# Ledger of designs, part 109: miniprotein binders against a7ua95r516to809

Target 1, 294 residues: a7ua95r516to809
Amino acid sequence: ASLSLLSISDLVPDLQFIFFWMSNAIEILYFIQQKSPAYMQTIELMDDKAGSKESLLSATISANEEAMTILEEVIMYTFQQCVYYITKTLYVVLPGLLDCNPFGTEPSSEQCRRAAGVCVCAVCVMPEAVRRVVSVFQTTSDLLQQYQVHSEIQSQMFAYLFFFTNVSLFNQLIDKGPARGWFQRSRVLQIQASVKILLDWAKGAGHNHLAQKFFAKFCSTVTILASPPQQLSQMSWKALCAEHPSLKPVQLHRILTQYQLMAELGPLPIWQPSSEDEAYIYRTVDLLESFENH
Short names: E, the ipSAE of ESMFold2; O, the ipSAE of OpenDDE; V2, 0.75 times the mean of E and O plus 0.25 times the DockQ between their complexes.

## First folded at step 7 (miniprotein)

Design dw2 (at its last look DockQ between E and O 0.95; V2 from the best seeds 0.64)
Fold by OpenDDE base, look of step 7:
Structure dw2 (fold): chain B 294 residues (1-294), chain A 80 residues (1-80)
Amino acid sequence: as target 1 above (294 residues)
Amino acid sequence: SMTYEVTIRTDNPEDLELIAFALRILAKAMGLRVEEVRREGDTLRVRISGTPKQVEYFREIVELWLKVQGIDARVEVREV
């Protein structure tokens, strides 16, 4: 099946299997970690028949460590598989977010129509492109809760998914934005509204801090691009750097250069990089974000 | 070390795979040698080698784990 047709719903059976084993492996690991000390103490209290106790204790410690290592490997593997499948689905739906017009009247989801007629729930009023992205995150959340995955693992999962989403959206916006017209004010405002819906969902799901942290770069970019020319032209390079610390100098410079071209402002001396940043604005290798930094 | 057979019976055969996995890991964590794991219908049979005290403790740990998991299963241990 072409990657383009892969929906999160199609992956649910496979994800359920992976989440089941991940959750159970975590629980077994914690159980062992909690019980192993008491077991070791029990061995220590056994009658010492000439050297047998120390050897048994050593062997048990080694066996325990090996068992925990196996569980950790299972947890890591299942976590990676979940991330792999979910990010593939995100990869398919995220471009739609940049092209989305959230101010348009799109029909409610087919599922809500069947159950209640015209559903006015927060998800049903979302634009289809936004709803598809939210659906991936919501399905992930539901599965994590269904299988009672430890909260720390849930947080790590969402941290990575938000990281991936930010990198993907940022890189697409920077690389393809000029050619796709995403730097046009009307389009930027659409993107800003779409991202706000996603952030509002994340807030409602209890992931506000993670969302704010990991979407900072994309949000900063959108905020700059959404700024009126009259306002942005009054902001110095230093002020913009200070207000948007998540952006590297090369990234900020690229955004401002493209903004200048789009808005036909001509060269603005106030946006000239500082002497300290001048060497960094030419580091094109740092322009796009890497997926490896997480 | 003596050889023991641990028998677990459950009314929910769907849990037997998880139980088998957990038993193997728990036995290993306790330094017990797992010789064989067999499923026979609604029954799981695990052959382990260890000391009587280790096996007694293993039974307790397994029963506790099952309880924590909310799995209704009966555990029997016999020397073989």
Scores: ipSAE 0.430, ipTM 0.825, lowest interface PAE 0.9, mean pLDDT 90
Fold by ESMFold2, look of step 7:
Structure dw2 (fold): chain B 294 residues (1-294), chain A 80 residues (1-80)
Amino acid sequence: as target 1 above (294 residues)
Amino acid sequence: SMTYEVTIRTDNPEDLELIAFALRILAKAMGLRVEEVRREGDTLRVRISGTPKQVEYFREIVELWLKVQGIDARVEVREV
């Protein structure tokens, strides 16, 4: 199968190889950084009969820097390879979050019967589409912990994954939402519940701060769409911008337009963009996010 | 500079690829030249050039690194 069709479990052997070398390169880099001062001091304390000590020290510092550069290149390359493969699997599974129903468990299944009443089964089980995404995050977390990757690198890895997830979900919702019916209130509430499961996973994994930072645009979008019409129609454009700073004017304008269509509202004067923002609401180049800006 | 042979013997030959990588980088970081790296079964032979004091410190650093990594290996150094 192609890389776009591989599950995360199919990639585990390759990821284990890459994490092994990344982790060891990080550890050797740290080891060198901790030992270099003492080593340079031994050169400075040498008995220098020919006056060559300064030249030896300079050459050794240069060689030391070259060694650290090699390790930094290995770390960068292996990090990029991990992110590349993990995001390829993530790209395949993310659209399912927009179509799934976290409340829709088959009531006649043996699992539902054993879990008590019908509505309890819908609340108690994770839909398959959400499980596929959580599996990618959990497998990544397990591998990072298995290979004892430095916590800063683990944070950078999840920053990339959350950024990618936000861009993928936001772009799919904005681009395909009208045709797919994703702006209907019942669907928005289902999407909101599914994303909450991901946010709960991130909190439990120690990445809550990163998830809140990088999911902000998608979460703001869903929050606006989930708002009752009586409440949202009382909020001005300025107030919405202030409450949702992650949204560009063209993005907020598009979201409100879709909300008006879904709620069968006519144009609302209170939602007219400020004069400052008016130049920006027609910049369709700014509507979708780029995967390359991280 | 004099040439030395560093011999690493281990009961776990799966570690030798990592050890070879680490020795090359550690030697370079200390300004030593790595002339050759050979792997023979459970044995790694590394030829380096440097001063006796540099090589003495290198041996100490390699032994410390092996201990930190939990790698059970014996290090021998001889002038060649």
Scores: ipSAE 0.651, ipTM 0.916, lowest interface PAE 1.0, mean pLDDT 85
ESMFold2 (binder alone), look of step 7: mean pLDDT 88; pTM 0.854

Design dw3 (at its last look DockQ between E and O 0.92; V2 from the best seeds 0.56)
Fold by ESMFold2, look of step 7:
Structure dw3 (fold): chain B 294 residues (1-294), chain A 80 residues (1-80)
Amino acid sequence: as target 1 above (294 residues)
Amino acid sequence: SMTYEVTIRTDNPEDLELIAFALRILAKAMGLRVEEVRREGDTLRVRISGTPEQVEFFREMVELWLKVQGIDARVEVREV
């Protein structure tokens, strides 16, 4: 079976199953951690007439650690399965953010149009492509809350989803942008507006810190591309590196090259890389980001 | 080391799979050996081996865990 056409709605039953077991494994692990000290103490206080207490305590500690390991493995496996299915859905819907026009009068949602005369809901104010991405994030958030998944695991989940989103959008923009016309200034401004809607969702959902951290590379790219030429031409290579530390030299160089082409600018002396960075601006192995967890 | 039968009865048999998992993990965490797990309708019967003190603490922890989870179930333990 192929997962390339999955919508998040089609995956909800499978995700519910996985979140159920992940959440319960986390709660049982926490429960054991809370109660193990008292249990170990009851063994330490046992009568040791046969000299078996130390053997029993050692075996019990080992068994306790094995139980913890089983739960940790269940949590890790279920987390990985959730991420796998959710990111397959994101992979399908994310490219649409680069193509949509958030300034248009296009229908925001067929659901909202069917309810003519009803006040506009938050979903109806989004372009369809943005709405599809937000729906993946919102469904994930709703499931995590429904199953009362520990807040640390929720944060790790969204950290990875935002990381994946950033890598996917950045790689698509850099790799396909010239052919798809995504470096046109009007297009870049549309992309910037679409990403802002997504960042606003993340802020409202309580994930602003994670979004700022993990979207940094794509946001820096769009910020540079959206900058007016008069403003950007006043910034040296060193200043751009300092303002956008998430960008590797090869990445910044490529972004500036695309900016020059689109703005019909010749080479600018102020954008000459430092001599140390010149060694790295053609490291093509570093141009695109890896989806592998660091 | 003695053998005990733990009987768990619930009005919500959909909870039995979770209860069985939790019971096996809790017993393992406490150094008890789970010999057998049987499901009979709304009843779960589990055979465990351990000292009387271990089994009593286990019963207390299972009852507490059920309460924390909001699972309406009754726990009985008998030496067999």
Scores: ipSAE 0.632, ipTM 0.914, lowest interface PAE 1.1, mean pLDDT 85
Fold by OpenDDE base, look of step 7:
Structure dw3 (fold): chain B 294 residues (1-294), chain A 80 residues (1-80)
Amino acid sequence: as target 1 above (294 residues)
Amino acid sequence: SMTYEVTIRTDNPEDLELIAFALRILAKAMGLRVEEVRREGDTLRVRISGTPEQVEFFREMVELWLKVQGIDARVEVREV
């Protein structure tokens, strides 16, 4: 099946299976971790029949460690599989977010139309492109809750998904933005509104801190690009660096250069990088974000 | 070491796969040798080798795990 046809709904049965085993493996691991010390103590309290106690204890410790290792491997594997499937669906739907006009009247989702009324829920009023992205996250959240996955694992899952989303959106915006017209003010405002809807969802889902942390780079980029020329032209390089610490000097320089071209601004000495940053603005290898940093 | 058969019966056969998985891991964690795991309808039979004390502790751990999971199952242990 072409990657383009993969919806999160199509993956739900497979994800359910993976989440089931992930959750159960976590629970068993915690159970063992909690009960193993007591079991070892019971062995220690047994009558030492000719050194059998020490051998039994050693064997039990080794067996316990092996069992825990297997469970950890299962947890890691299932976690990775979940991330793999979910990120594939995100990869498909995220480009639509950048092209989305959230101010347009798009028809409500088909799922809510089956209910005999106009659903005015927050999801139904979302633009289709935003709704598709939110649907991936919501489905993930629902599955994690359904299978009662440990809260720490839930947090790690969302941290990675937000990281992946930020990297994907940022890289697409920086690389393709000029050619796609995403640096145009009208388009930037659309992107900003779409991202706000996503962030509002994340806030409502209890992931506000994670969303703010992991979307910082993309949000900073969009904020700069959405700034009026009159306002942005008054901000120095140093001020912009200080206000947007998530951006590397090379990234900020690229954004400002493209902004300048798009806004038909002449050379702005105030945006000239500091002597300290001048060496870093040419590090094109640092321009795009890596997926390996998480 | 003696060989024991642990029999678990449940009214929810859908849980038997999870129970089997948990039993294998718990048995391993306790240093018990799992010789065989068989499913027969609504019953899971696990053949394990260990000391009487290990097997009794295993029974207690399994019963506790089932309770924590909210699984209604009966655990029987017999020497084989």
Scores: ipSAE 0.255, ipTM 0.735, lowest interface PAE 1.3, mean pLDDT 89
ESMFold2 (binder alone), look of step 7: mean pLDDT 87; pTM 0.848

Design dw4 (at its last look DockQ between E and O 0.86; V2 from the best seeds 0.00; counts 0 for: pae E 5.6 > 1.5)
Fold by ESMFold2, look of step 7:
Structure dw4 (fold): chain B 294 residues (1-294), chain A 80 residues (1-80)
Amino acid sequence: as target 1 above (294 residues)
Amino acid sequence: SMTYEVTIRTDNPEDLELIAFALRIFAKAMGLRVEEVRREGDTLRVRISGTPEQVEFFREIVELWLKVQGIDARVEVREV
């Protein structure tokens, strides 16, 4: 029960504890790595009285490796705990992106758009479903920065979060989209606008490269579905594959099939898969993405 | 090998748990054996075994790390 109602705010004290120890373990590991070569050099320059130099060097190398192994295990464990709790929170809030309306009838959203003559969005004026997802990303970013976590680990953390987000949204859309009406063009345009808000957050936070890499499959899917029939019907299978290399043939085929149904298009010869792709369009084992493949 | 006692005194006892963790890791990295760790109020006493050169390097690393962390602590090393 408490797991199904997790919010990132409720987890902050636990995450602070975990980030504190992870950050310190990383710093100690880095410190050892920078000082270890200098210490080995001082041992090599020692007088070899009683023949102990070789034994000391061997013992020091072994102990150094053991210490770094312990630290790497601490870092791995704390990283896994952070990812586990953050993605549990994220899993609960992500489906709302597929159901929300960023162009909604809410007075504050409509008033903001009307007054400015353009769409200007901030955290306080965005749809609640989008705000919940951004809040998870922003809270994570704030904690990583607060505890001065090494930039390589920060990047890997967001790589995992964006990977998880992509897999979750893509699988939900493909699996539940027909029953939920998510393939209707108006609905897809709403989804596209919601994803743009996430991408804008990622760009502003300095994670644009990671977001472009790990959201590519879901973004390609939404881009295809959002295309007007007049534009999409002019694009061949080969052209679609070239523009959307992140999509597997079975995935592209499924997306085009759903598009045909919702746009009331019959089979289009231009969308017929190439001979080399025909063997792959019904490989159902490749349709959904695994949360373990990253 | 010789036995040394490392004494660390700090104005903030909350840091002693972190310091003890770091000392164990630094000692292992430098080939020192940690014999005993005692926490006495605002003082941490650690007994380590190794060569004088290993212990001096250990002291240098500990003092540098404390400075980087902004931990105001006094480090003493004595042969016992």
Scores: ipSAE 0.019, ipTM 0.527, lowest interface PAE 5.6, mean pLDDT 80
Fold by OpenDDE base, look of step 7:
Structure dw4 (fold): chain B 294 residues (1-294), chain A 80 residues (1-80)
Amino acid sequence: as target 1 above (294 residues)
Amino acid sequence: SMTYEVTIRTDNPEDLELIAFALRIFAKAMGLRVEEVRREGDTLRVRISGTPEQVEFFREIVELWLKVQGIDARVEVREV
C-alpha cells in the first residue's frame, strides 16, 4: 500500500497489540524490581545448609537480572515499534499542515455529523489538515491511556513525536518553503495559525511544556517569517539571536536571507552576522535538523 | 529440586496469555526452571522445578500480581 494511504486508524489494531505488551512488560518489570529485594531478604534469612544459601542467592540475582533485561528489551522494542508506526503516519500528514488554510470554512468530519449534526467541538472546527495531525496525537494519547502506560513512557513518546514533528516541519519549511511559497506572508500566517491549533491541543492534552520545548525551532522560524517587514528590519542580528536562541546562526541567516528576497528588501546591514557568528553562517551541514540525537 | 505443577484458573480466558507471560518471567526471575506451559481452556498449567521455598514464594508473587492486576484467578500448586 502506498504510504500516502496509511491512516492512523488503519494502524490501531497493530498499535493496540504493541501497546498491550508494552504496558504489561512495564508493569511486570516494576513489580519484579519492587519484590526482588524482599525475595532476596527471604533467602538471606534461610538456614545456611552447607553453602546452599549463597548459591541460591547468586542464582536468584542472576535470574532476576536476566528477567529484567528481557523485559527491558521487550519494552524498548515495543516502544520503538510504536514510534515507528506513528511517525510513518505523521510523515504522511505533516506536509498538509504547511499547505493548510485554517481560515477557510472546511466542513466538519463525517464522524461528528452522523451523531448530532454539526459538531462544534474543538476538533471538529479544525481544518482537515490540522485535524489529521491532531488525530494521530489524540489516537496515541487514547491508546496510552487505554492501556494505562506508565506516565514516564507516555512523556517520552510525546517528546519524541513532537521532536519528530518539529524536525520534519522545520526541514520542509527551510528546504521547500521558498519554492512552495510558504515564505509568503499570507502563507506564513496560515502556518502560524495551524501550529497554534496544534499547540493549543497539546496544552489541552497536558503536554504544554514538551510542546513548547520541542517545537521551539519551528515556532521561532514561523514567528520571524510572520513578522512585518517594518518590525523585522529594525531588529539587529544580535537581537534576533537573543530572541530566537533555538536557531543556529546558519538557520537564522538562511531565514533572514529568504525573508529579504521574499519581501524585496535591499541588503540590510543591521542583519549582518557578528564577526563571531560569521564563521558559523556558512556551516550548511547544520542548516537542516537531524532526526538523530534525540 | 522438586517438580511442581502450578495451575491457574480464570473466568477470563483472554487473560491467560498475559498470565502465561508473567509466570514465565516470574519463574525465571526466581531461578525456577519452567519445564512446560500448557493452556487447557480456561486453565493454565505450568510445570516448574525448584526448591519448595522458591515455589512457595513464586505462588505468593503470582497471587499478589494477579491481585494487583485485578485478575480473578485461582492458583494451585501441586508437587508432581
Scores: ipSAE 0.130, ipTM 0.639, lowest interface PAE 2.4, mean pLDDT 87
ESMFold2 (binder alone), look of step 7: mean pLDDT 88; pTM 0.853

Design dw5 (at its last look DockQ between E and O 0.20; V2 from the best seeds 0.00; counts 0 for: pae O 6.3 > 1.5, placed apart)
Fold by ESMFold2, look of step 7:
Structure dw5 (fold): chain B 294 residues (1-294), chain A 80 residues (1-80)
Amino acid sequence: as target 1 above (294 residues)
Amino acid sequence: SMTYEVTIRTDNPEDLELIAFALRIYAKAMGLRVEEVRREGDTLRVRISGTPEQVEFFREIVELWLKVQGIDARVEVREV
């Protein structure tokens, strides 16, 4: 919660504590759920009068049921705390992806731009801004593995982190892009290369499906902006909606307006919204996305 | 309400972290107040407050849990 904990390295001790509680809670919950017959068998074999065995069994079942309720609450709380701390660090580092130049002025940066497979190469070819974001994801992955967190929980964690990343990058681009020059052609190509590096990390980490699903809005935006003018100008509004279903009409309209301005394609709108979508293209309340999970 | 010290001794001290966590969960589930949890080598000492009846059920539940999980440990309870 403190701004003094902005780097992921500074958060590791706190995250280790939280993952410790989460992992132990999951393990004990699993043991209780899977060991019910063993409790019965153990009580049946005890050297005791029949009445005391029934009382102990009843007390054991009641205690286990109450313990499971507590453990489920601990798991939910610790998951939420992990997400809270990790997204605080992501909030700080994500804007840098929009400002960085993954191509640089050196040949190694140009090599990275031209070769799809170099996104997992040595640190010396990954831009600092991208490295900071990857470091958050990699540290999270390492901690989840260190504490042997169940794979379903790991998937849920990365689903939310990718969702948060998508919303943060999209909102920043739409809201601040004109003032920051992020819609300029050279800038868009740099952003596209930075996103490619991040997506390649996600694929190598075993999260390709999650990344493809949860980055869809931002990726669609960058794909449209990176398209050659002669190609994009020949596509209808309907075709663009079909190719990019993650974009709302107001979002697509804003993206195309910025594209036309930067590509100097004249003042007359090239892409006319369908009659169904015209009611929505100026709905400002729908322009930016919410960070809240569904 | 009286204060008790529950002592868990084990031949496998690697289990003590899991045992300590489980004891906190079961104590809370049974309405016992945990005052302190201390680890001394192969021994876990838990200070709890409750009625004699609550603490006796706690001891029985913990011993049963340890048996069912296959954890070799010795449980002692004394009033402090």
Scores: ipSAE 0.315, ipTM 0.759, lowest interface PAE 2.6, mean pLDDT 83
Fold by OpenDDE base, look of step 7:
Structure dw5 (fold): chain B 294 residues (1-294), chain A 80 residues (1-80)
Amino acid sequence: as target 1 above (294 residues)
Amino acid sequence: SMTYEVTIRTDNPEDLELIAFALRIYAKAMGLRVEEVRREGDTLRVRISGTPEQVEFFREIVELWLKVQGIDARVEVREV
């Protein structure tokens, strides 16, 4: 109940604090790493007064190592907290992406209406469900930029968020899709259009490669399901495996089986798994994606 | 180890609490002993114990942090 009311905007104050400390810790760690060799050299060039130099060098090394360790812990902790809060908000809004109709006329965001009347910006023309997902990513991007977080950490953040989004959407589609009618062609086309809007945003935000990589499984699933029966029925198991290498045999088999049921197709021998894949199509443990392996 | 007084002055006294917090974290991370933190109006005074090299490094880290934060502050270090 309480999680359903959590918006990314409500978390912004807490996220700002975490991002602030994360950015600072990264900058200091980087500074220590860059300056430490120069300090060591400076100490090494000092006149050796009866063992004082070695003691000073050892003390400086130890202090720098301790500092770096603490800073790394702070970075890891703050990163984890950011991911935790952001993924909670994603968890709430992502199901809406599967249910939305992007071809409907939904009203522009209330914020843009107040500022400019009918705003026709890319965000304002998005369906509300898509806009909510994009808002989480955009807010994250804005915060990362505001606090000048190192680019590598930004990339890691988005990689994880896209990974999480893909796993969440894929698992929901596979598990709940048949029961919720998400495998119906009309609904699949809506999902495909919604995902395209998200991918277009990611491209515009400079994360195209990451988005393409981490959304591959979900995109492949949607692509197969969006394919016309006349086209898909002409594709062999081997051809589908080759075209959709991100899908495990068990996943592809599940998708095709559900597609067959939805499209009221008889058994298609052409979709029969190869003898090599036959053992793998029954590995139901591999059907859903895990959140642990990113 | 010698004792040093680090003095930070800023035109934005609202930042002094944040500065004090950061200084404590960095001093601890660098193995410096923080003996005292005092706020006197627009000035923060931090008494730390360490080697001259550690304290100089601490000064550089603090100055860098202030720069990254966009805080206009002057840092002075004095042996006490």
Scores: ipSAE 0.016, ipTM 0.336, lowest interface PAE 6.3, mean pLDDT 85
ESMFold2 (binder alone), look of step 7: mean pLDDT 87; pTM 0.844

Design dw6 (at its last look DockQ between E and O 0.83; V2 from the best seeds 0.00; counts 0 for: pae O 1.7 > 1.5)
Fold by ESMFold2, look of step 7:
Structure dw6 (fold): chain B 294 residues (1-294), chain A 80 residues (1-80)
Amino acid sequence: as target 1 above (294 residues)
Amino acid sequence: SMTYEVTIRTDNPEDLELIAFALRILAKALGLRVEEVRREGDTLRVRISGTPEQVEFFREIVELWLKVQGIDARVEVREV
């Protein structure tokens, strides 16, 4: 069963091939962009025939643009192939984050027994499930650096990988959380600690701003679920929407319903949507996120 | 337009696939017609059609690209 899990290390040779061609296509594109003005200037200085000069310049511009289009297609295709392979492995390992215990069986530090996002110590070492996810990100980062892929392309790739991670974790939590017991407070605190470890990796890797942006929906969900009942019960629907703008009304409503159930706060709704939001809390088509980023 | 043969010789044949790709694209970018690309061991032979001015600029651009990439190769251009 466990042997069916996909490993990123098995895909490295294929990824090396794809990154090689992507990086070189980018470099050739930049080279052409750098040198085109000099060639266009030599055509502008050719005065054999006025009509001949204008037609040569137009043909050269068109040919130059066609060459750049070919390179852009190569870059897009290779980027899509990288994303395909990397997200395939990432999808397999991400659910383990929701089941792991980053505190272990016997934490040796009282500070490690606090809210998981507050401290990092030797007892709170990286759990295997978190390590598997980090390994995918780290291998991707190492390959991008090895092939000197342009920093803007590296940012785009991690933006998509963090977006994919957020969608995958959020959808799993919302869809399977009730059956798996993931909304229990002790479990939520463990999930919060695991997310902290991922965010620390992203910060150390130079991707903090992307992680903060693209993990927002999942992090907001965990923050709400980790809140003490007295504190959360005092917040209005409007205040929660303002604090967690990444959550759609149907999503926030579902999270609060699960929170109320697991905190045993009774069946009467505590958080009542605004009149504007009431039309949206039952739009189940908006509950789960799309991987296609619309 | 006239037909030219561009010959690329290198001691590092691992680079030839990249060089062939780059030559096709660079020639296209300059409005040259690439009629044939063949590999013969450590040598590439590329047949292109264009004006003498286009081909001279192409030779200069290819030599510069090879230098920027750190690829040790010799470029020869002959009218055929």
Scores: ipSAE 0.544, ipTM 0.884, lowest interface PAE 1.4, mean pLDDT 84
Fold by OpenDDE base, look of step 7:
Structure dw6 (fold): chain B 294 residues (1-294), chain A 80 residues (1-80)
Amino acid sequence: as target 1 above (294 residues)
Amino acid sequence: SMTYEVTIRTDNPEDLELIAFALRILAKALGLRVEEVRREGDTLRVRISGTPEQVEFFREIVELWLKVQGIDARVEVREV
């Protein structure tokens, strides 16, 4: 099946299976971790019949370590599989977020239309492109809750998904933005509004801190690009660096250069990098974000 | 070491796969050798080898795990 046809709904049966085993493996691991000390103590309290106690204790320790290792492997594997499937669906829907006009009247989702009324829920009023992205996250959240996955694993899952989303959106914006017209003020404002809807969802889902942390780079980029020329032209390089610490010097320089071209601004000495940053603005290898940093 | 057969019966046969998985891991964690796991309808039979004390503790830990999971199942242990 072409990657383009893969919806999160199509993956739900497979994800359910993976989440089931992930959750169960986590629960069993915690159960063993909690009970193993008590079991070892019971062995220690047994009468030492000719060194049998030490051998039994050693065997029990080794067996517990092996069992825990297997469970950890299952947890890691299932986690990775979840991330793999979910990120594939995100990869398909995320480009639509950059092209989305959130101010347009798009028809409500088909799912809410089956209810005999105009659903005015927050999801139904979302633009289709935003709704598709939110649907991936919401489905993930629902599955994690359904299978009662440990909260720490839920947090790690969302941290990675937000990281992946930020990297994907940032890299697409930086690389393709000029050619796609995403640096145009009207388009930037659309992107900003779309991202705000996503962030509002994340806040409502209890992931506000994670969203703010992991979307910082993309949000900073969009904030700069959304700034009026009159305002942005008054900000020095140093001020912009200080306000947007998530951006590397090379990234900020690229954004400002493209902004300058788009806004038909002449050379702005105030945006000239400091002597300290001048060596770093040419490090094009650092321009795009890596998926390996998480 | 002696061989024991642990029989678990449940009214919810859908839980038997989870129970079987948990039993294997718990048995291994307790230093028990799992020789055989068989499903017969609503019953899971696990053949394990260990000391009487290990097997008794295994029974207790399985019963506790089932309780924590909210699984209504009966656990029987017999020497084989």
Scores: ipSAE 0.240, ipTM 0.708, lowest interface PAE 1.7, mean pLDDT 88
ESMFold2 (binder alone), look of step 7: mean pLDDT 88; pTM 0.852

